# VHH binders against Protein DOG1-like 4 (DOGL4), part 169

Target 1, 232 residues: Protein DOG1-like 4 (DOGL4), of Arabidopsis thaliana (Mouse-ear cress) (q84jc2)
Amino acid sequence: MSKMRNLVEEKFLEFYESWVIQLELYLHQLLIAHNNNTMSETELRHLISKLTTHHKAYYTAKWAAIREDVLAFFGSVWLNPLENACSWLTGWKPSMVFRMVDRLRKSRVVLVEAQVKKLEELRVKTKFDEQKIEREMERYQVAMADRKMVELARLGCHVGGESVMVVEAAVRGLSMGLEKMVKAADCVRLKTLKGILDILTPPQCVEFLAAAATFQVQLRRWGNRRHYVTHS

## First folded at step 16 (VHH)

Design zg15 (from zf24 with S100E; framework vhh_7z1x_3)
Fold by ESMFold2-Fast, scan of step 16:
Structure zg15 (fold): chain B 232 residues (1-232), chain A 122 residues (1-122)
Amino acid sequence: as target 1 above (232 residues)
Amino acid sequence: QVQLVETGGGLVQPGGSLRLSCTASGFTFSSYYMNWVRQAPGKGLEWLSGISRSGSYTYYADSVKGRFTISRDNAKNTLYLQMNSLQPDDTAVYFCARYEGLEGLTPSFDYWGQGTQVTVSS
């Protein structure tokens, strides 16, 4: 069991390290595109498609991994402590990406009123979906407490293999519940990302993706540069 | 002393194939993401392909997808690039490089080989 769990973490750690390096390379391409007024709409759409495919590849790998060991994604070994502290159900909080969108209001390619309206509608829907998942997590935590108490109450029972089977079934149920919630959260993330990109023009999409990638990379850098200061 | 040494370059006709090798020494090769980068005459550096430390994950630039294959042999401390369907615009010096991270927001490589010349001409 522990060996299988270790293999999932090792494999995803290698995947994530490689995925982040490729994100950094794509970020550079996004920044060049943002500063290049001669790129065609077709070239910009191709770059946006590469980033979208890259994010989808992350979720494909993640969902395969959580099927085997969802707990690896709570306090992940491939994330530094700051990245883990900023996680909401194993990833970015969907509503927070609208802070990147708000930045676009001051961009050289200004959002038109119709886009602002659609983005606000998407924000409201995203917040609603997010809160629904938060309620599911609350119910899960209550159920977890009840299960622990029942299992602890049975600790003195000498029932042989029957006790082992009950514990294994409970652990499996807990993992399946978490997997369902993580996938639900990831679906909200993907729908939110797609919704934003569908509303924005290609130059605005490039600017948005560059801002999002810059934030992700910067958060990783801040966490990796953590040090203890003896004086303020 | 860290060293990366590329071999396998040469002159080929369009449609031809070459296999480049890069032998690493002076560091734990199996712990690092490795890359192939090229520089065509009068142009800047172009990243082509990268490979994860065990070889399980690979990435390619659009210009070489479907034509080039990156691989590694950690037991031999060697990185490979199999180049098929070579085109005149593939003419460049090819470098093996270790990825360091971002300097500012620009990708940076800390160790490079000396390069190997690939010339594709009719």
Scores: ipSAE 0.779, ipTM 0.912, lowest interface PAE 0.9, mean pLDDT 86

Design zg16 (from zf24 with S100P; framework vhh_7z1x_3)
Fold by ESMFold2-Fast, scan of step 16:
Structure zg16 (fold): chain B 232 residues (1-232), chain A 122 residues (1-122)
Amino acid sequence: as target 1 above (232 residues)
Amino acid sequence: QVQLVETGGGLVQPGGSLRLSCTASGFTFSSYYMNWVRQAPGKGLEWLSGISRSGSYTYYADSVKGRFTISRDNAKNTLYLQMNSLQPDDTAVYFCARYPGLEGLTPSFDYWGQGTQVTVSS
């Protein structure tokens, strides 16, 4: 029950529930804007800014929580099993958002050649940044199987003040390594999102953000339906 | 059965204040995200504010940010909206609305109150 969750998990669970509900409310506004040709570019830019601020608020809260308990973000209790299964280093895989961008080529708000070129350059850079982080994660996982780590695990099986302190310091070091890696992945996510929005026009930004929000909200609803039925 | 009942509306002069209340029954109030929504004469629904299940997180529309404060008392199953610095443009029917949370077939809000009229005029 809630007594078995730590304070960070309980606090972030309520935060995340609220954040996703607010995202769905913004999605409603994005869909209205997408279908409304009377909105000015100033009005569209204001709406885009609201979504950008909302995403920044998520990362501000996440990084505060990760500082306290990064492991809570691997198999998170505030995410349903489907959301967890689709996670790449505690969040969405940055390169996957370009599939949503590709849909803009078929929209009435067509991409010009200069935009296509810049988006492709961003896609290549994003994939490069992802692979760099994946190599770091592989090195981290290999280090867990290292003989030195096996020795530390053995020490943890024996009660003793100095051995306990050494094991605790090593575990703290492992958590700090994961924290740095997750923040690096989140920086790629934010750079990719901002890069796309900087290349697109305001109407194209609205369409892109609506597609991204629709996917995120729908993925949660599909997974919650399964989770609810399983527990009922 | 689920019920939401709003009270506290009325006629106020510009610059005045009102506190709206929404009393919930028929469900576990403390498990749901709650909202205030308004509808001005001849206009569509405008979302104003939302509050998380314990009250720890709140959100506001720009039109009311800094003037309105949402709060809740889970022991009393009551949602509040403190409205300060009221303007003629705040004239509307104010609704309490529940967010459903779990099913893809549910709308953004699954239960609404009957609404309470707020009129701001000099």
Scores: ipSAE 0.585, ipTM 0.824, lowest interface PAE 1.7, mean pLDDT 85

Design zg17 (from zf24 with S100R; framework vhh_7z1x_3)
Fold by ESMFold2-Fast, scan of step 16:
Structure zg17 (fold): chain B 232 residues (1-232), chain A 122 residues (1-122)
Amino acid sequence: as target 1 above (232 residues)
Amino acid sequence: QVQLVETGGGLVQPGGSLRLSCTASGFTFSSYYMNWVRQAPGKGLEWLSGISRSGSYTYYADSVKGRFTISRDNAKNTLYLQMNSLQPDDTAVYFCARYRGLEGLTPSFDYWGQGTQVTVSS
């Protein structure tokens, strides 16, 4: 049973496995660039562009998939339990990336006043956008607990063609609401990522992207090890 | 007993084409992400291309994007690399490799073919 997947889940699982492998290869390139000081600014900007394109490809694939089945992204089969436990609205919490910015050794030492000011302005805006989405999710959950759940439960007691159609329409409506919220959250993620990269110098961008990719990859490795041991 | 056997290398002139093949045995080929990697004389390993387990998703290094095409036939347990518009800088030993994951933070491959030599010269 646990291996039963719909077509959207199976397709996105294969996509995500491949996307993570490519992220691991890009992480290696970022670490070489950071540690060896051998690359020109033009070469660094090209590497940053490849990572940006890679992240955009993830959201392109994700948005196509959530249009078909947004619920697949709540408790995703392509993520281990640790990755799922760390998710905020089907992905990373935007405000958390500022903790990574604060821990950038080179950026922390070399950040000019103008960068510090812009990062603080971006942090405040990101937190505001994040809280706005959290309020929308709370309103959605309250509506679900009240009228909508009662209506779905009542309709489930009647086995007839029209009742089944009404339940299906109601479920589609709920899914469309979740889809809009997930896309809103993803837009905040992309704006936050772009904002940070626009503020940082190319060497600082490489450090930031390397830190972010390292965290993502290590979280997956730690969760996979625990999952393997737990599910003997 | 995992085996990866490459064929299709040779001497070609600039602008020419070659098709490399890699036949896999000893594992469930259709379950693994597969790669092409090359090593030019006096240089380190360069990752060129990767392909998902069913063939639906492919990735390419910038040096070969638009010129090389990776594909697979899971029924034949075979990985392919179609190489077009070959340049002298493409001269290298080409390896078929199964991706293992990161060792530390370095990409690692657990199984390699013996390699096939591609020489691009006039």
Scores: ipSAE 0.778, ipTM 0.916, lowest interface PAE 0.8, mean pLDDT 86

Design zg18 (from zf24 with S100Q; framework vhh_7z1x_3)
Fold by ESMFold2-Fast, scan of step 16:
Structure zg18 (fold): chain B 232 residues (1-232), chain A 122 residues (1-122)
Amino acid sequence: as target 1 above (232 residues)
Amino acid sequence: QVQLVETGGGLVQPGGSLRLSCTASGFTFSSYYMNWVRQAPGKGLEWLSGISRSGSYTYYADSVKGRFTISRDNAKNTLYLQMNSLQPDDTAVYFCARYQGLEGLTPSFDYWGQGTQVTVSS
């Protein structure tokens, strides 16, 4: 295990812990805004902007970290086993957010026909982009099993320090491919989030963001309770 | 026994500066996210700022962003709040608080100090 890899994991663990605490504080603000209906449209837009900025801050930190060690994001030490089990290419599956949008149809904040049509168009595009990435991941996994990788694995087992540079170069190439796919998946996530927020009214945005944050926070809490049982 | 003690409050003129300190004991200070919270006369609690366990990551409420700076010294078990460009609206009791997590969906702080009074008067 390299010093660089341990450092990336340590730094992102601290970042993520504090980022989640701030999300919990924003969730409380979203729930107050949703339940009391006392905030102006300007105040709601400001709150939505704070959540958007907070999510962008996460991706800024993530992309800096994956540039150093993308593998840290597969089976992350800052996520519990339940969060890791629910991950799709190091994060939430983009199409999952439309299940949260469906909850808005059952709420007191009713979607109009024009919004329903735009959300369905966005759902279809998101699913298409998601499937494209899944096909790229499949091709990547097949390429990992090709003759070149088999030969490099053989060399790593039987040749000493003289093969180290060749193996390290190959591993770097694999990591760069994973970084590209993770960034592509994150771009779909950000486009999907932006698309939904652009279609919804400010009160609907608050309800959507509250639902999304509640799910993220509850998943972490459920996983943490089971983690204690597993490791105690 | 967990204890948080705030100091550094006082009377200051508008545009002035104050530095608050919070000394922690009875727990591993370097393991916890720490916060500053205030309560103005006749108003509820307002969260102002938070800092990660090593001090690498900080967050601020809009009301204080750019004017207040949170920091910590883990070797001294001390949390700081540097307050610049103070305004009459900053008049409040300032509390140091340790973040615990959520109770239901409400943020919970398990330990607080007694608070220190800051008065900004013309």
Scores: ipSAE 0.776, ipTM 0.914, lowest interface PAE 0.9, mean pLDDT 87

Design zg19 (from zf24 with S100K; framework vhh_7z1x_3)
Fold by ESMFold2-Fast, scan of step 16:
Structure zg19 (fold): chain B 232 residues (1-232), chain A 122 residues (1-122)
Amino acid sequence: as target 1 above (232 residues)
Amino acid sequence: QVQLVETGGGLVQPGGSLRLSCTASGFTFSSYYMNWVRQAPGKGLEWLSGISRSGSYTYYADSVKGRFTISRDNAKNTLYLQMNSLQPDDTAVYFCARYKGLEGLTPSFDYWGQGTQVTVSS
């Protein structure tokens, strides 16, 4: 437990490390299930439920942590530089998962017309929700540059008095706004994931979740390898 | 150098309990995610449980969930597995293992103990 990190960063670093290890173990189970046509629909649904519960556990822990320190999630110490560079509002960009589905379609996944139509409708809705959040993020960034915020920043260079309380109130307001935005983005992520899983059959869900987990763990490996090469 | 030593195995009747211990040396135990893995006669390795560096987060395989409890004492460099409601199918060699990561897409462990035999029979 390094004193270089605050308590929220230390707790979430430990959580995330163990969460990723469990994701890697689930990925192995997904790959075995994908290659095994003997698993019943009930067994596949149980495995899918374990992955869904695992992702929900991540957001439960994240939302508890952002309530304490939302800024810890911007440039996170538990992510490598590549993972941080690929982050959109503290996590994966929701529309990215449809690229995953599209690649599965071209390689192996045979989707019926009704599924294709529902996935396209979900893609459009997801992109719309994503764009709404991006516009709100732009408004927050622009507000940071207005005359009042510039004046508060100037006052922050002065020690003591009313200026400290005014700056602290402004920082609290900004943190609350960011927390709301991050939670809204995470809700879009969870709705998108649930929507895809609701449209796909259990074998297709296993294939999708395996592809998504493979991408996540490979991105982490690519970043760790690159960081090792550049910093070793 | 790096060593993991399991103890606590033995013969127990169905429904019984055993507590396994694993003592670590040669590395900073408190910095690593630790695991229990077993191998039944003639079968492959089965991951059972894992625990985060401080013990705050634990995970279990479905086969042992609700019956086994993983814990650790970092001051003693010791990992524990409390096994309750033991069944004949729990008969296996139990290993303490440090997680390495994926080799390809297969979970890999870099350091293992010698194992401790658990036999569940009447």
Scores: ipSAE 0.766, ipTM 0.907, lowest interface PAE 0.9, mean pLDDT 87

Design zg2 (from zg1 with L105Y; framework vhh_7z1x_3)
Fold by ESMFold2-Fast, scan of step 16:
Structure zg2 (fold): chain B 232 residues (1-232), chain A 122 residues (1-122)
Amino acid sequence: as target 1 above (232 residues)
Amino acid sequence: QVQLVETGGGLVQPGGSLRLSCTASGFTFSSYYMNWVRQAPGKGLEWLSGISRSGSYTYYADSVKGRFTISRDNAKNTLYLQMNSLQPDDTAVYFCARYSGMEGYTPSFDYWGQGTQVTVSS
């Protein structure tokens, strides 16, 4: 329903705006921690835990919202066009975060051989899980096309009030399938994030999280600036 | 003209409570994320708490979590901070502020109140 859809979009827009502001505040704390040698390991672990909790809060809110209207996430009003264009199944592509990890390997940051090996194993597993989700989505899209064609064919026939019930049932089924797919993709995202943080030391975790947050904040700024330049 | 006016500061004993208010004018208050920020004597600015435009979502700094509660009344264009279990380290000038984004990698606020002094004695 358009009314229910509007309410989900309004609620998540407010949530997301607030969540991004808090991410910006955490980014500032991460950059201070990265540049300051006085923070203890306990203090660094606490900061990392705050970021982890913040990301989990995003998925808690998202999963509640997609249960009500999953289609809101396939053209999100709370994201600018650049952010939407860069989305993979309603969020970041899991394997892309290893580009940030690669900077830790190529910098003067000391990654021990055991960490490099574990990160490469995680990268391979993440790419495998990602490809599995992509195959499931392709199968889902084929099933959607088949159902739509059957519905269009039936609507072309003069077949009483029962045709309305069949269309409503099909649309409900499609939404449930998309919800399951989006949650599967989000689980790969969370497993990838946790896996990286489990392998890295606390100072390396801070550097990684700072890089990830910086990229997310900058992508939003670049997309928003496009609108200003276009209307200038 | 945009204006933010804080009230409710004063002298309080450790363990006491105070409620700060901030009345906004000159902009659509109900459209903006609002914040409380403080500055203790000889220290820098410390962000304490933020609240979404309708009041549905709130965030707190660790130093005040569980002791302070942020709230708002959009019909009255007023932001509140309920401060409980006050400690000597809470002594500061308290500002309400509208968040404007990051300048470089530093959080920025485009409008601030005049501030209200909170002193937790001894």
Scores: ipSAE 0.778, ipTM 0.912, lowest interface PAE 0.8, mean pLDDT 86

Design zg20 (from zf24 with S100H; framework vhh_7z1x_3)
Fold by ESMFold2-Fast, scan of step 16:
Structure zg20 (fold): chain B 232 residues (1-232), chain A 122 residues (1-122)
Amino acid sequence: as target 1 above (232 residues)
Amino acid sequence: QVQLVETGGGLVQPGGSLRLSCTASGFTFSSYYMNWVRQAPGKGLEWLSGISRSGSYTYYADSVKGRFTISRDNAKNTLYLQMNSLQPDDTAVYFCARYHGLEGLTPSFDYWGQGTQVTVSS
C-alpha cells in the first residue's frame, strides 16, 4: 500500500539480502561436508559454530530493528508473499523444525534412543512455550477492544492539542507490547535451535542445518519465481 | 555491456600488502552485492569476501578473516580488497564478481572480471 518505505525497512532489507546470500554460501559448505564425509569432528564443529553465529547475527539485527519499528516485521518488505504467508509471529514456527529432525530418522546417521527421548522432551516443551505466546497474543488482541483503547481511538478522530499526545503515547505502548511478544517468540526459536544442536552429534547437526537452510532458501526461490512469472 | 576490470595485482614478498581495485560499468553498481573470488593454479574457485550494496555489511572466508578488508566507493563504481599479511598460499588470480544466486544449490555469479594475478614469493 505505501509508496514510501521507512529507513528501518530500507536498512533491514539490505541486511537481509546480504544475510541470505551468506546463508546460501554456508548451505553449500554444509552440503559439501554432508556428502563427502571426510571432515574431522573439529572441522564440523567449526562449520556448525559459523551457522550458529550467523543465526545469532540475524536476531541481533532484528531486535535492533523492532525496537525502532516492530510493525515492519508484520508483512515484511524484504520477504516475498509466500515467505510472509508462512510466518508465525514474524518468523518460523519453532515446533516446525521437529519435522526437519524427523528427516534425520530416515538418514544414514541414525538417532539413538537417548537422543529420541531428549528430542521428544524438547518438542513438548517447545509446543508448551508456543502456546504461552499464543495466549499472550490473544490477550493483546482483547486489550485492543478494552474501553480505554476504544476511547483513545475516538480521541484520535479529534485532531488538536492534548488528544494527539495521548494517542501517540497509546500507540507507542501497543508497539512496545508487540516488540516484547516478538522477542519472546525469537527466544523460543533460539532456545529450540540450541536444544536440538546440543542433542545431535556434529554430523547430525550438519544434516539438520542443511535441511533447515535448504527449506528456507527453497521457500524464498519458490515465492520469487511465482512473483516474477506473474505479469497481470 | 556489463564490464568489471580488476587492477592492483603483482609480485609481493610474504608478509607484504596489496590493494586490489575493480571498476564496474554497464549496470547500477550501487544496487548490487559484490564479491572477491580467487583461483590458485590447478585449484577450483574460492569465495573470499562479499559486501552489501551500500557497504554496511561485509562477510569473509575463514582463510582471509583478519587479513583482508573489502570496501567499495559507489560514487566511483569501484570495489576494493585490501590484502595484508600475505602468505605464499594467497598466490592466485583474483576476480571481482557479481552474485547471481543459486544454480540448483550451488552459488553462482553472473558477471566476472578478467582477473588480476597476485604472486606471493621471495
Scores: ipSAE 0.775, ipTM 0.912, lowest interface PAE 0.8, mean pLDDT 87

Design zg21 (from zf24 with G101A; framework vhh_7z1x_3)
Fold by ESMFold2-Fast, scan of step 16:
Formats: sequence, C-alpha cells, structure tokens
Structure zg21 (fold): chain B 232 residues (1-232), chain A 122 residues (1-122)
Amino acid sequence: as target 1 above (232 residues)
Amino acid sequence: QVQLVETGGGLVQPGGSLRLSCTASGFTFSSYYMNWVRQAPGKGLEWLSGISRSGSYTYYADSVKGRFTISRDNAKNTLYLQMNSLQPDDTAVYFCARYSALEGLTPSFDYWGQGTQVTVSS
C-alpha cells in the first residue's frame, strides 16, 4: 500500500510551500532593489532584514519539526527528487553559498580587497566546520555496526515486551543523534549566511540574497520539470 | 469555469473598518495559496497578503501588517480580508488572486476577480 504522510510531514509540507511562495515574492523585491540606484541604505537594510527574518523563520519551524520527526528531513516529501539529491544533512551545503559570492567579484557591485580577504577567511572556516560535521556523520554510520546495535537488531526479531522497550530506546537515541547533527549543520548555515551579510555592503547583500534565492527557486523548478535535468 | 468574486468594498472614513470577501468557484479552493492584491488610482498592483491552503500560514506586506487580517473558510470556498485603521492611501480596487507557479523570476497569479472598490475619505 502507498505510504501515507505523517502529521509532521503534512504540516511542514504546507509550511514549506508557503515559505517558498513568500521567498519568490521577496526575490521579486530584491531584483527591483538590485536594479534601482535610488533606494536608500535604510530601505536596503530593511529589505535585507526581511530576508534574514524569513530564513530564521524557516529554521525555527524546521527545529520544531525535527524534534518530533528528524527522519522526515532525510528524503523530504516537500522537496522534489532533485532538491533531495542536492541536500547535505537536510539542507544546502554551507560552502556552496560562496559560489553565489563569486558572482559579486564580476558584478557592477565590486568587492574591495578587505572584503575579499574576509570572505576567503570565512570560506576556509566554513569548510572546516562542514568537514567536522561530516566526520561526525561518518562516526554515526559506523556506530550502527557496533556490537550493541547488532545485538539489538537480533533481539528485536518478533520478541515482545522487554525487547520492544529496549529497541525503542535505541531508536530514540539514534534519532536524537541525527537531530543534534542536523542542528549543528543548520548552525553552520546560519553562521555562514550572517558572516557573508556582515562583510558585504547593503547593495552587495541584495545582490547576494537575490542570487541565492534565484538558485533555490530555479533548482525547485528544474526538479519539478524532471525531464529538463535528466540524461534523456 | 474558474471564478473569483469580491464583495464588501465601499466608502469609509479614516480610522474605519471594512471586511472584504472573495467567493471562489470552478476549482478546489482548499488546494491553493490565495492572495489579496490592490491597485490604487494611477499606481501599479501591490501585493498585500497571502494565506496557505488550510489557513495555517499567513504573510503580509509592510504597508498593511498589523492593520489587515487575511483568513479563509474552505467549507464555504471564501477568502476574507479584515481591514482596520483604514487610511486615505488605502483607497484602491482590491482583488482576490489565486497563486500560480512562478514564471521566470517574476511571481504570477493565474486567476483574478473583478475587484471591489474601497474609498477612504473624510
């Protein structure tokens, strides 16, 4: 029979669909601002703040949801297969945002030497934090082959009462471990985003956020039109 | 055939309130994100508010946040906009609009109502 969505999946699906629609509306505002030379610094900072608040709202909703069902975020029903294939620990790979930053080196909003240096330092730190989390995930996967886990798998084969409770406790522990790793990855994402925005001027922030939102929206559309990204 | 019909517009004094309704037919209303958009005299279209398919998530433009409230009744196929603390610059034709997939990098709405006129004047 078909696998039905659980309550967490249904709730987050509606949230995510709405969140993406609002991101598309903000992208429109970012593109207008990027093409407008008359917007004040205060107006640009306000728009940047709206985007920052929107991304924080995503992580607030995500962290509430992963407390209930972290596995819903591994192979998410609200993401198409292309979006899922491009996910690193349930979201964008932190170091990948520097590809958006690289466009600023060639844009009309030119980076100064001091900014280039700070961005490279941030990139190195982000890559280091990213690799640390990857090592933790590798250790988690190796721990699944641990003697204790193998023993629990044997015990859980149609044995009632006491064995069910022990297996359930172990599964809860595994879910808590995944939740901790996902939150760690999300913290690196938020630190990287904040770090970039702190280095950039308001017009550069608008261009960066527009590039990031464009990529996210386009990736979703390419995946929804699956035949455009296949080898067929 | 898809139809969206707005009602509830009229003349109101500054500081007053109005409640707009939009009745939908010809599609599964409960499956769509819905919006309110307005057009003031001599101005372009301004997006005001959006609501998720079940009503659980809402968003507002800065110009109306804290003053307007969007809601929906899926059993009645009806979208609402409660407008409080109305100002002369809220004078506009108000449209109910159904969200469609984004085209290019510009958001799009595939079906609109005929609009309802709101005039805020002393």
Scores: ipSAE 0.715, ipTM 0.880, lowest interface PAE 1.1, mean pLDDT 86

Design zg22 (from zf24 with G101P; framework vhh_7z1x_3)
Fold by ESMFold2-Fast, scan of step 16:
Structure zg22 (fold): chain B 232 residues (1-232), chain A 122 residues (1-122)
Amino acid sequence: as target 1 above (232 residues)
Amino acid sequence: QVQLVETGGGLVQPGGSLRLSCTASGFTFSSYYMNWVRQAPGKGLEWLSGISRSGSYTYYADSVKGRFTISRDNAKNTLYLQMNSLQPDDTAVYFCARYSPLEGLTPSFDYWGQGTQVTVSS
């Protein structure tokens, strides 16, 4: 047996490439809808539903994949280096989505006071949920580092099967803890997205989703063209 | 030289079925996401369906979902579109198109076939 590329990585790479291509097509539809004031509320809700279903499909595929190999999602082969550098626990940082919401506050689509208040309450709760996960991850990483140091000391005393078993147990423990953290982070992402869409009107939802998809697609395009990423 | 050639178009009655084929040459077909796009008389281009490089993932426009099926045979360098329950508004020139990982906010297509005419009428 030689070193093989992980099947989870191969399968998710093809899935993600296809998923992003479809996201680009939905972005095109969102931009058309945003520029067309004649689209009915029913038509806008249908488009929003397609985007919501598309994002749910991503998490369905992701959670199936992390059940098999969560480590594939840290430094993912389907993401370019810029996308990986911008990742927080294998995905977008939930509070970042409120930057897209802030664009709506300055747009032609007026947010009413009740919406502004609910969005601010959601922002505060999202930041709280993020901090809770960050603390849990920090504690997990510290504990794993301590276990690895103890295990490295033991490995110095054993050659062969016993040292292999200890390393495998440590990797399994790390994987289980990371899976829990990734799922917790994804739940915050989904709850935050749902919360925003529940507060916004259909035209505002279209503008928000267009802004979010534009940022995601642009980040991927910039990273694929490394010469655009400069430190000034 | 990259080439995409569509075949299988023609006249069909409403409610009928038709199968389009696209034969690719000049590139590694199995490495590319492939698409079907159409253009009806006097209208713009409409994306219909896309398929991942191995065929494991497919996507459809709402207008054709449940009626059209995209598939591919990488050994034959061929893309297919099975069209069922055809309606008069499906009348268009149908194009095979290769996904381009180029600039912009939307996917672009770098190579297109010449198109094949599908006419749905009594």
Scores: ipSAE 0.617, ipTM 0.846, lowest interface PAE 1.5, mean pLDDT 85

Design zg23 (from zf24 with G101N; framework vhh_7z1x_3)
Fold by ESMFold2-Fast, scan of step 16:
Structure zg23 (fold): chain B 232 residues (1-232), chain A 122 residues (1-122)
Amino acid sequence: as target 1 above (232 residues)
Amino acid sequence: QVQLVETGGGLVQPGGSLRLSCTASGFTFSSYYMNWVRQAPGKGLEWLSGISRSGSYTYYADSVKGRFTISRDNAKNTLYLQMNSLQPDDTAVYFCARYSNLEGLTPSFDYWGQGTQVTVSS
C-alpha cells in the first residue's frame, strides 16, 4: 500500500547507504590483505567471514523489505540509474561473477586443475539455474497479458467497493509471485557466491571478493558522478 | 563553516568507562553518516565505528565490538561514543569524522574534529 511503500523505501534507502559504506571499508581491508601478503590464514578466513556475513545481512534486510513491498526493488530509489540499468531481477546477474574469477588465472596464487574443473562445473550450473529463473519471469510476464488480468485492470476504472477489492486482491497475488521469484534469484546468487568461496583458497577468496567489491563500488561511483553533474 | 568539536577524553584506569561527545555545526548533521576514528601514539588512523543518518544502523571494528557504543542526537547535533571496559591499548587521540566520498573507491572523511585524548593507565 502507498503509505507502507514510502516507509519501506525510506528505511531501505538508509540501510543500503550504510551497507555500501561498510562494504567500502571491507574493500579497503581486502586490498591491504592482498597487497601486503603478511596476514595469516586465520586472519584471512576471518576477513572472508566478515564479508560473507555482510552479504547475508543484505539479503536478510532485502527479504524483510520485499515481504512488505517487492515493487520497491524494481527501479529502486536507493540505486542510481546506472545501477538500476545493470540489475537482473533486482540484483546482480549470477553468471557475471565468473568474470571476477577469470582474474584469479593471472593471480600470484595459481588455480590448480581441480579448482578450474569445479569452477567450470559451477559456472554451467549457475547459468542453468539463471535460465530457469528467466523462464519463470517470462511465464509471469505472459500471464500479465492474460484475459483475466486485462479484464481486472478494466474493472479498476469503475467506481465500486467490490471492483476495488477484486483488483486489490489481484495486485496482491501479482506481488506474491514477484516476491517468490526475487527470492529464488537471490538464492541462486547466494549459492553461486558460496560455491566459489568453497572452491577457492583463502588468498584466492580475498582476491575474488576484492574484485567483486571493486566492481560494485565503481559501478555506484560512475553512476553517482553522472547524477552529481546533472544535479549540481 | 563546518566544525566538529570533541569532548569527554581524559585519564581512566583499565576496566573504566568514558563517554565522548562530538558537537557539529555548519551543516545539516542529520543528513550525514558519522564516524569515530582513533590514532594511537606512533600508529596510523584506525576506524572504530559508524552510524547512519537517523541512528538506525551502526557498525563497529572488531577491536571495539561489544565494548563501545556509538549513538547520536540529531536534535542536539551531537555524536556520542560510550566506551566501556577500557584497556591500555585503547590509549589514543579520538576523532569524530564526517563521511563524504562521491568519487573514491574507498570511504573518505572530509571534516574531522581536533581530537580528544584518551589515556588508559594505572
Scores: ipSAE 0.744, ipTM 0.890, lowest interface PAE 0.9, mean pLDDT 86

